# Designs tried in a protein design chat: VHH binders against Uncharacterized protein AF_1994. Part 16

Target 1, 207 residues: Uncharacterized protein AF_1994, of Archaeoglobus fulgidus (o28285)
Amino acid sequence: SVTVGHTTVYYTNVPDAKAEVLAGYLQEEFGFTSDTDILLSMSGNEYEVRIPSSYSSPSEVEESFKVYFALLASRVSEEVFFGSPVKLVLVTHQNDELFAVKNQYSFEKAGRVFVYFKGVDREQAFNLANYLESLVGENYDWDVIFEQSEGVYHVVPFVGINDASELTPEMENSYQSMATELEDVLGGDVVVHLVNFEGYEVAAFEG
Key: E = the ipSAE of ESMFold2; O = the ipSAE of ESMFold2 at other seeds; V2 = 0.75 times the mean of E and O plus 0.25 times the DockQ between their complexes.

## First folded at step 7 (VHH)

Design v1 (framework vhh_8k46_1; at its last look DockQ between E and O 0.75; V2 from the best seeds 0.00; counts 0 for: pae E 4.0 > 2, unsure alone 64.7 < 65, grease 26.4 > 24.2, SAP .697 > .668)
Fold by ESMFold2 at other seeds, look of step 7:
Structure v1 (fold): chain B 207 residues (1-207), chain A 121 residues (1-121)
Amino acid sequence: as target 1 above (207 residues)
Amino acid sequence: AVQLQASGGGFVQPGGSLRLSCAASGFTFYDYAMGWFRQAPGKEREFVSAITWSGGSTYYADSVKGRFTISRDNSKNTVYLQMNSLRAEDTATYYCAVKLGYRYTHPFDYWGQGTQVTVSS
């Protein structure tokens, strides 16, 4: 096993160095203050990471955490396992499965702006991440999904409002300007889709 | 740079009230949260309350629910903490903080100077 801070990874069929990187990554991500045991294994080229929680049943897990956990799987795949397939499993302290997710996106970042992308080039994801960081600064936490469909770039930032009635004119102007500017940055048609932390779209802006 | 200016601490009797305020500057008008934490002597700093800019979503530690009310004035980037029904256990240094953007697990990044609240007979 290997320990970083309060995070201990018990592993099979995985190099020591990868287990150590995972331990450090999860210690920083979750900030565990009590000793936490992570199980890491590899089966058929897929890494499985079992993460304990205090939840007793699947119904206790809030929807926004499930969305977060799904994005985390993509970050772990990219940051720890160089893009390899990853399954994250949330478990009880008795190692009973509560739910599981697999990585769905590639991942790029600038500062603390995190871009999860599929169907677009990494260079474009890099350009998007840098553009957004230039707007908000290096210490702004922002998760953004980035996809392309039928020649249109779809930029999907997570936002802290629940529905369109919470938009102010200032917010609408800012996101409309962003959609317009992104057409030059990305070199094509852009739609910016604002989603809340449960994954529900609350507004959209065409460039 | 992000700057936080807190005020409103003082001495009160049990059952009394205080209103803390904290003005923030040095960041843009994107999603952010402002909040209050407290630390009593010999204890770890603990979360008290937080409020988001959009939608006015509010959060409270169990120990203060129903007694404390957080509010904000977005035009001034100022957060307020109305503390009612104060108890001796509320005695602490109170800190205001801001978190820019939102990610599920990340902590508050910017902290102001503390203001002392003392509740005694």
Scores: ipSAE 0.268, ipTM 0.609, lowest interface PAE 2.9, mean pLDDT 88
Fold by ESMFold2, look of step 7:
Structure v1 (fold): chain B 207 residues (1-207), chain A 121 residues (1-121)
Amino acid sequence: as target 1 above (207 residues)
Amino acid sequence: AVQLQASGGGFVQPGGSLRLSCAASGFTFYDYAMGWFRQAPGKEREFVSAITWSGGSTYYADSVKGRFTISRDNSKNTVYLQMNSLRAEDTATYYCAVKLGYRYTHPFDYWGQGTQVTVSS
């Protein structure tokens, strides 16, 4: 096993160095303050990471945490396992499965702007991340999904509003300007979809 | 630069009320949460209350639930803490804080200077 801070990874069929990277990554991500045991294995071409939690049953897991956990799978895949398939499993302290996800996206970042992308070039994901960081600065936490469908770029930032009634005219103008500018940055048609932390769309802006 | 200005502290008798305000500035496009923390002499700083950008979600420490109410005015980037039924154990320096953006596991990024609340007979 390998320990970084309060995080201990027990692993099979995985190189020691990768287990250590995972331990450090999860210690930083979750900030565990009590000793926490992570199970890491590889079967076929897929890594499985079992992460304990204080949840006691599947119904207790918040929708916003499920959305977060799904994005984390993509970050772990890219940052720890160089894009290899990853399954994250949320478990109880008794190792009972509560929720599982597999990585669905590739990942790029600029500062604390995190871009999860599929069906687009990595260069364009990097351009998107840099553009957004230029707007908000290095210390702004922002998760953004980036996809292409039917010749249209879909840029999906997570935002702290629950529905369109909470948008001010200033916010609408800002996101409309973003959608318009992104057409130049990405070189094509763009729609910006604002989603809440449960993953529901609350507004959309066409470039 | 980001600035946080807390005000409204003072002396009050047990059972009394105070209203704290915290104005934030230096933001252009920020989707942000605001909150209150407190620190009594010799104690660690503890969470009191927080409110999301929309004001649609509010959070309270168990020790203040039902007595304190957080609210915000987004046109002024200001958060308020209405403190009712104050007790001696509420005596502390109260700090406001802001999170810029949101990721599930990020700490508050900026902290204001505190305002003193003293509850004594």
Scores: ipSAE 0.123, ipTM 0.504, lowest interface PAE 4.0, mean pLDDT 86
ESMFold2 (binder alone), look of step 7: mean pLDDT 77; pTM 0.760

## First folded at step 8 (VHH)

Design D5Y (from T6D with S30Y; framework vhh_8pnl_2; at its last look DockQ between E and O 0.56; V2 from the best seeds 0.00; counts 0 for: pae E 3.9 > 2)
Fold by ESMFold2 at other seeds, look of step 8:
Structure D5Y (fold): chain B 207 residues (1-207), chain A 120 residues (1-120)
Amino acid sequence: as target 1 above (207 residues)
Amino acid sequence: QGQLVESGGGLVQPGGSLRLSCADAGSTFYDYYMAWYRQAPGKERELVARITSGDSTNYADFVKGRFTISRDNAKSTLYLQMNSLKPEDTAMYYCARVRYSGSRFGTDYWGQGTRVTVSA
């Protein structure tokens, strides 16, 4: 096993160095203050990471945490396992499965702006991340999904409102301006879709 | 991007009041909730109250109407008005930028905290 801070990784069929990177990554990501035992294994081409929690049943797990956990799988895949397939499993202290996700996206970042993408070139994801960082600065956490379909770029930032009734004129103006500017940055038609942290779309702005 | 700076903690008798403040140099994009968390000695950090960019609020069950979270977006400041304070409210209080569920996982950005002590 390998320990970083309060995070201990027990592993099978993976190199010591990757287990140590995972331990450090999860310690930093979750900020564990109590000793926490992570199980890491490799089966076929997929890494499995089992993360214990104080939840006792699937119904206790918040929908917004499930959204976060799905995004985390993509970051772990890219940052710890060089893009390899990853399954994250949230478990009880008795190792009973509560919720599982697999990485769905590739990942780019600029500062703390995180772009989760598929169906677009990495260079475009990098351009999007840099543009967004220029707006908010290097220490501003922001998760954004980025996809393309039928010739249109879909940019999906997560936002801190529950539904459309909470949109302010300032938010509408800011995101409309973003949608317009992104057409130049990305070189094509753009729609910006605001989603809340449960994954529900609350507004859309055409560039 | 500015740091989160809490103030307003202190010593209070049971039944007293305090108003906590948290300065945040936010952005024009409203991509997070703001929240107050607390941590008593020997306990896990727990959510006290959360507020969206549109002023929708959520409170932990133990608050029972005693605390009020609010924000002033023009000043980028978060507040927690605490009334009817009890000894069990003694804790370090943290403001946070929160994007996902308030369960214990470290997805949030935290201030350094301000101590509240309620002595009998």
Scores: ipSAE 0.225, ipTM 0.592, lowest interface PAE 3.5, mean pLDDT 86
Fold by ESMFold2, look of step 8:
Structure D5Y (fold): chain B 207 residues (1-207), chain A 120 residues (1-120)
Amino acid sequence: as target 1 above (207 residues)
Amino acid sequence: QGQLVESGGGLVQPGGSLRLSCADAGSTFYDYYMAWYRQAPGKERELVARITSGDSTNYADFVKGRFTISRDNAKSTLYLQMNSLKPEDTAMYYCARVRYSGSRFGTDYWGQGTRVTVSA
């Protein structure tokens, strides 16, 4: 096994160095303050990472955490396993499965702006990440989904409001300006979809 | 991400009131939720109240109208007004930035906590 901080990774059929990178990654990501045992294995071409939690049943797992966990799978795939397939499994302390997800996106970042992309190339994701970082700075946490559908770029930032009734004119103006500017940055039609942390769209702005 | 610093805890008699404060240094209240959590000895950390960037609030059932979460964006400060305090409210109270649910899992950014003790 290998330990970084409070995170210990027990692994099978995986090189020591990758297990250590995973341990460090998860320690930083979760900030564990109590000892936490992660199980890592590889079967075929897929890495499986089992992450224990204090949840006792699947119904206790919040929808917002499932959204986060799905994004994390894409980051782990790219940053720890160089784009290899990854299955993240949320488990009880008894290793009973609560929720599982596989990476669905490629991943690009600028500072702490994280762009999860599909159906667009990495150059476009790079341009988006840098643009967003220029707005908020290098230490601002922001998760953004980025994909293309039917000839339109869809930029999906996660935002801290529950529904459309909480939008201020100020927010509307800011995101409308973003949608317009992104058409130049990305070179095509853009829709910016504001999504709350439970995964529900609260507004959309056409460039 | 800046630093969260709680204050305003203390010892109070049942039925009393306290106002907790949380300074959110170098940050704004946009683009994530702010929340108060608490943890009593031997219990899991639990949500007390949450406020969105648009000032929508959500309270745990045990609050029963006794607590009010609020914020002052000009001072970058989150508040919890606690009235009609009961002995079962005795706990460490934590301020948090919450992007995703994670009270049972360490995905949130937490302050160091302030102690509230309700005892006669």
Scores: ipSAE 0.187, ipTM 0.536, lowest interface PAE 3.9, mean pLDDT 85
ESMFold2 (binder alone), look of step 8: mean pLDDT 78; pTM 0.791

Design P5G (from T6P9S with D55G; framework vhh_8pnl_2; at its last look DockQ between E and O 0.72; V2 from the best seeds 0.00; counts 0 for: pae E 2.3 > 2)
Fold by ESMFold2, look of step 8:
Structure P5G (fold): chain B 207 residues (1-207), chain A 120 residues (1-120)
Amino acid sequence: as target 1 above (207 residues)
Amino acid sequence: QGQLVESGGGLVQPGGSLRLSCADAGSTFSSYYMAWYRQAPGKERELVARITSGGSTNYADFVKGRFTISRDNAKSTLYLQMNSLKPEDTAMYYCARVRYPGSSFGTDYWGQGTRVTVSA
């Protein structure tokens, strides 16, 4: 096993160096203050990371946490395992499975703006991340999904509102301006989809 | 470093009031929730109140009717008005940026906190 701070990773069929990077990554990400045991294994070409929690049953796991956990799987894949397939499993303290996700995106960042992308090249994801970071600064936490389908770029920022009724005219103007500017930045048609932390779209803006 | 700066804590008698402030509590897009958490000695941090970018509020059960969370986007400031204070409210109070509510991990920025002590 390997320990960083309060995070101990017990691992099988995984290089020591990757287990240590995982331990450090999760310690930083979760900020564990109590000793926490993570199980790491590899089966076939997929890494499995089992993360304990105080939840007692699957129904206790919030939709917002499931969204976060799914994005985290993509970050762990890129940042710890060089883009390899990753399955994150949320478990009880008795190691009973509560929820599992697999990485679905590649990942780029600028400052603390995190871009999860699929169907676009990495340079475009980098351009998007830098553009957004230029708007909000390097210490602004922002998760954004970025995809292309049928010739249209879909930019999907997560936003801190619950539903469409909370949109203010100022928010609408800001995101409309962003959608318009992104057509120049990305070189094509853009739709910006605002998504709440439970993963539901609350508005869309065509560039 | 992007730090949240809390102020307004202090010593107050039971039944008294305090207003906590948190500077640098917003950005151009205001796209995350803001919250107040507290931690009493020997206890876990716990949510006190949360406010969305659009102003919707959520309070812990123990707070109802005594505390009010608010934000002033023009001043980039988050507030917690605390009335009818009880000795049980004694704790370190933290301003936080919150994403993906419903989990204590995933909040990336905490201030250093401001101390509230309620005693005779």
Scores: ipSAE 0.363, ipTM 0.676, lowest interface PAE 2.3, mean pLDDT 87
Fold by ESMFold2 at other seeds, look of step 8:
Structure P5G (fold): chain B 207 residues (1-207), chain A 120 residues (1-120)
Amino acid sequence: as target 1 above (207 residues)
Amino acid sequence: QGQLVESGGGLVQPGGSLRLSCADAGSTFSSYYMAWYRQAPGKERELVARITSGGSTNYADFVKGRFTISRDNAKSTLYLQMNSLKPEDTAMYYCARVRYPGSSFGTDYWGQGTRVTVSA
């Protein structure tokens, strides 16, 4: 096994160096202050990472956490395993499965702006991440999904409002400006979709 | 822990009031909820209240209407008005930026805390 901080990774069929990178990544991501045991294995070309939690049943796992966990799978795939397939499994302390996800996106970042992308090239994801970081600065946490469908770029930032009734005129103006500027940045038609932390759309702005 | 700075804690008698403040430079892009958490000596940290960028609030059951979370967007400041304080409210109180409510892991960003002591 390999330990970084409070995170210990027990692994099979995985190189020592990758287990250590995973341990460091998860220690940084979760900030564990109590000793935590992670199980890592590889079968075929897929890495499986089992992460314990204090949840005792699947129904206790919030929808917002499931959204977060799904995004994390894509980050772990890219940052630790060079884009290899990853399955993250949330488990009880007894290693009973509560929830599992597989990586769905490629990943780029600028500062703490994280862009999860599919159906667009990495250069465009890079341009989006840098543009967004230029707006908010390198210490602003922001998760954004980025896809293309039917010739339109869809930019999907996660936002801290519950529904459309909370949208202020200042927010509307800011996101409308962003949508119009992104058409220049990305070189095509853009729609910005605001989603809450449960993944529900609360507003949309055409560029 | 970082850019969040809490203030307004202190010693009060049971039944008294305190107003906590937390300064945080915000963004109109609204990528966080803001929250107050507390940790009593020898106990686990727990949510007190959460507020969205649009002002929607959520409170822990133990609050029972005694506390009010609010924010002043012009000053980028989060507040917790605490009334009818009880000895059980004695704790360190932390301001937090929160994403993905329910995550117990790496989505929250914490201030340094301000101490509240309620003693008879």
Scores: ipSAE 0.450, ipTM 0.732, lowest interface PAE 2.2, mean pLDDT 88
ESMFold2 (binder alone), look of step 8: mean pLDDT 78; pTM 0.792

Design T2D (from b4T with S27D; framework vhh_8pnl_2; at its last look DockQ between E and O 0.79; V2 from the best seeds 0.00; counts 0 for: pae E 2.1 > 2)
Fold by ESMFold2, look of step 8:
Structure T2D (fold): chain B 207 residues (1-207), chain A 120 residues (1-120)
Amino acid sequence: as target 1 above (207 residues)
Amino acid sequence: QGQLVESGGGLVQPGGSLRLSCADAGDTFSSYYMAWYRQAPGKERELVARITSGDSTNYADFVKGRFTISRDNAKSTLYLQMNSLKPEDTAMYYCARVRYSGSRFGTDYWGQGTRVTVSA
C-alpha cells in the first residue's frame, strides 16, 4: 500500500508509481482529514477505484454529488492513468457499492477552468479553456462540458443558479456575448447551455 | 479569486444580534453558490445558508427565520444577519464558495472563519 497524507491506496495489478499518484491526487481533491482507505485494481484494461464514504444507502447520494463524481472519473482517467478507462465506485465503509461511474470525457484545463470534452479536438478544448480563463483568471473554479453534435459546438458551463427564473440581465448579456465570441474562437456554430449543479439545463444562448 | 475573509464575529448575550461579512461574494459567471457554514466545538461543519447569484436562498432547518443571508454585488460582499442568537449558535462561521455536495468531500473553497460566542 502507499499513503499520502490521510489517503492510503491498497492496490492489486497496478504499478506502485500509479498508486502513489492516485493517493496524492485524491488527498488533494478530497482533503481527507481522517485516515481513508482507497482500493485500486485493474481488470482487463480498466482501472477500478473504490472510494469509501459515510453514505449508508444509494438513496442518500445527492444528485449533485453524482454529477461531480462522474466528472471526477474523467479527471482521474486523464491525470492519473493517462486517459485509460476508469471506473470510480462510491462505497460504504464495509465496501458495499453505492454508486459507480466510468469516465465519459477527455479532459483539458487552463488554470482552474476544467473542460470535459467529447467529439471535438483536444486543440479546440484547449482553446476553449484558455478563452474562459482569460475571462475569469487562473484561480477561478469552473467545470465546463464541451462536445459537438450535428455540426454544432455545445459548450456547457456549470452555474450556481437553480432555474431560468434566476437569470439576471447581466448574466444573460455576459453569456450571450460569450456564445457569440466562441463562434470565432472555435470556428463554427456554438450554443452555450447553462446547467445547474444537478445537471439540469437552465438556459441556452446561440452564438 | 483571492482568499475569503470573514468578519463581524464576537461575544454576544443570548437574544442578541450579529452581522457577519465576507469579501469576494460573486461574479458575472456565477460558477458557484455562496454560503455560510459553521462548526461548533466537537461537531462537524454544517451548512447554515446558501445564496445563488439570482438571490435564491436556502437555510438549514435550525436557523430558518432567525438568520438572513444576502449579497451586495456592487461590493462583492456576502452577509449573514444573525438575530435572536442562542448558546447553540456558538461556533466558528465560515464563508464558502460551493459547487456540488458541499463539504462532504472537500469540493468547496473556505475562508478562515470568524468566531461567534453566545453566552451569558
Scores: ipSAE 0.474, ipTM 0.750, lowest interface PAE 2.1, mean pLDDT 88
Fold by ESMFold2 at other seeds, look of step 8:
Structure T2D (fold): chain B 207 residues (1-207), chain A 120 residues (1-120)
Amino acid sequence: as target 1 above (207 residues)
Amino acid sequence: QGQLVESGGGLVQPGGSLRLSCADAGDTFSSYYMAWYRQAPGKERELVARITSGDSTNYADFVKGRFTISRDNAKSTLYLQMNSLKPEDTAMYYCARVRYSGSRFGTDYWGQGTRVTVSA
């Protein structure tokens, strides 16, 4: 096993160095202050990472945490396992499965703006991340999904409002301007979809 | 983006009022909601109130209408108006930027806090 801070990774069929990187990554990500045991294994070409929690049943897991956990799978895949398939499993302290996700996206970042992308090239994901970071600064936490469908770029920032009734004129103007500017940045038609932290769309802006 | 800076804490008699402030509490793109948390000596940190970028509010049950969370966009400032203060409200109060509301994991941005003491 390998320990970084309060995070200990027990592993099978995985090199020591990868287990160490995972331990450090999860220690930084979760900031564990109590000793926490992570199980890491490899089956076929997929890494499985079992992360214990104080949840007692699947119904206790908030929708917003499930959204977060799904995005985390893509970050772990890219940052720890060089883009390899990853399954993250949230478990009880008795190792009972509560919720599991697999990485769905590739990942790029600028500062703390994180772009999760699929069906677009990495250069465009870099361009998007840099553009967004230029608007908000390098210490602004922002998760954004980036996809292309039917020749249209879909940019999906997560936002801290519950529904469309909470949009202020300032927010509407800012996101409309973003949608328009992104057409130049990405070189095509753009729709910006605002989603809340439970993953539901609350507004859309066409460039 | 600046650091969250709380102010307005102090010593107050039971039944008194305080207004806490948190500078740099807003952003144009609404990638957070904002919250006040508190931590009493020997206790875990607990949510007091939160406000979305669209001004929707939630309060902990112990508030019972005594506290009001608000923001002033022109001043980029978050407020907590605390009325009818009780000795049980004595704690360090923290401003936070919050995403994903997982109660089992703490990933919020926190200020350094401001102390509120309600005389015994």
Scores: ipSAE 0.475, ipTM 0.732, lowest interface PAE 1.9, mean pLDDT 88
ESMFold2 (binder alone), look of step 8: mean pLDDT 79; pTM 0.796

Design T3P (from b4T with T28P; framework vhh_8pnl_2; at its last look DockQ between E and O 0.81; V2 from the best seeds 0.00; counts 0 for: pae E 2.2 > 2)
Fold by ESMFold2 at other seeds, look of step 9:
Structure T3P (fold): chain B 207 residues (1-207), chain A 120 residues (1-120)
Amino acid sequence: as target 1 above (207 residues)
Amino acid sequence: QGQLVESGGGLVQPGGSLRLSCADAGSPFSSYYMAWYRQAPGKERELVARITSGDSTNYADFVKGRFTISRDNAKSTLYLQMNSLKPEDTAMYYCARVRYSGSRFGTDYWGQGTRVTVSA
């Protein structure tokens, strides 16, 4: 096993160095203050990471946490395992499975703007991340999904409102301007879809 | 986005009031909502109140109407008005930027805190 801070990774069929990187990554990500045991294994070409929690049943797991956990799987895949397939499993302290996700996206970042992308190339994901960072600065936390479907770029930033009734004129103006400018940045048709932290779309803006 | 800086803590008697402040220059893109957390000695950090960028609020059950979270956009300041304070409200209070989930996992950004002590 390997320990960083309060995070201990027990692993099989995985190099020591990757287990240590995972331990450090999860310690920083979760900020564990009590000793926490992570199980890491590889079967075939897929890494499985079992992360214990204080949840006692699947119904306790908030929808917003499930959204977060799904994005985390993509970050772990890219930042710890060099893009390899990853399954994250949320478990009880008794190692009973509560929720599992597999990485669905590639990942690129600029500052703290995180772009999770599929169906577009990494250069375009970097262009998007860099553009967004230029708007908000290098220390602004922002998760954005980026896909292309039917010839249209779909840019999906997460926002801190619950539903459309909370949209302010400032938000509307800012996102409409973004949608328009992104057509030049990305070189094609763009729709910007605002989603809340439970993953529900609250507005859309065509470029 | 600079560091979150809390102020307004102090020593008060039971039944007293305090108003905590937190400076946070918002963004028109609103990629997070704001919250107050607290941590008493020897206890885990817990959510006190949350406010979305559209001013929708949510409170922990223990608040029972005694605290009010609010925001003054002109001053770029988040507030927590605390009334009818009890000794069990004694804690460090933290302003936080919150996404996805509350304090159940430490994924939020929070400041250095301001101390609130409620004693006779």
Scores: ipSAE 0.571, ipTM 0.781, lowest interface PAE 1.5, mean pLDDT 89
Fold by ESMFold2, fold request of step 13:
Structure T3P (fold): chain B 207 residues (1-207), chain A 120 residues (1-120)
Amino acid sequence: as target 1 above (207 residues)
Amino acid sequence: QGQLVESGGGLVQPGGSLRLSCADAGSPFSSYYMAWYRQAPGKERELVARITSGDSTNYADFVKGRFTISRDNAKSTLYLQMNSLKPEDTAMYYCARVRYSGSRFGTDYWGQGTRVTVSA
């Protein structure tokens, strides 16, 4: 086993160095102040990471947490395992499975702006991340999905409103300006889709 | 830009009132909710109130209408009006940026806190 701060990783079929990187990554991500035991294993080419929680049953897991956990799987895949397939499993303290996800995106970042991308190249994801960081600064937490379909770039920032009725004029103006500017940054047609933390779209802006 | 600064704590008698303030520079892109949490000595942090960028609010059950969360966008300031204070409300009070479920994992960004003491 390997410990960083309060995070201890117990592992099988995984090199010591990767287990140590995982321990450090999760300690920094969660800032655990209580001792937390992570189980890490590999079967085939897929890593499985079991993360304990205070949830007692699957029905207690909030939809917003499931969205977060799915994004985390992509970050762990990229940051710890060099893009290898990853399954994250949320468990009880007794190691009973509550919820599981697999990584679905590649990942790029600028400051604390995190871009989860599919169907676009890394250079474009990096350009998007840098552009967004230029708007909000290096210490602004922001998760953004980025993909292309049918010749259109889809940029999907997560926002702190529950539904369309909460969209403010300031948000509307700012995101419309962003959609327009992104056509130059990305070199094509753009739609910006605002999603709430449950993953539901609340607004869209064409470039 | 990214720092949260709480103020307005102090010593108050039972039944009294306090208004807590939190300066948050924010962003027009609104990537988070704002919240107040509290932590009494030896206790876990607990949600007091939460507000979206569109002013939708949510309160913990123990608030029972005694506290009100609000925001003044022109001043970039979050407020917690606390009325009918009880000794049980004695705690450090924290302003937080909250994404997703927050309190189960470290997705929140926290201020340094302001102390509220309610004498029996």
Scores: ipSAE 0.550, ipTM 0.785, lowest interface PAE 1.7, mean pLDDT 89
ESMFold2, look of step 8: ipSAE 0.500; ipTM 0.733
ESMFold2 (binder alone), look of step 8: mean pLDDT 79; pTM 0.793
ESMFold2 at other seeds, look of step 8: ipSAE 0.511; ipTM 0.754
ESMFold2, look of step 9: ipSAE 0.535; ipTM 0.763
ESMFold2 (binder alone), look of step 9: mean pLDDT 79; pTM 0.796
ESMFold2, fold request of step 13: ipSAE 0.469, 0.509; ipTM 0.744, 0.762
ESMFold2 (binder alone), fold request of step 13: mean pLDDT 79, 78, 78; pTM 0.794, 0.792, 0.792
ESMFold2 at other seeds, fold request of step 13: ipSAE 0.500, 0.517, 0.456; ipTM 0.752, 0.759, 0.743
ESMFold2, look of step 15: ipSAE 0.435; ipTM 0.711
ESMFold2 (binder alone), look of step 15: mean pLDDT 79; pTM 0.795
ESMFold2 at other seeds, look of step 15: ipSAE 0.469; ipTM 0.745

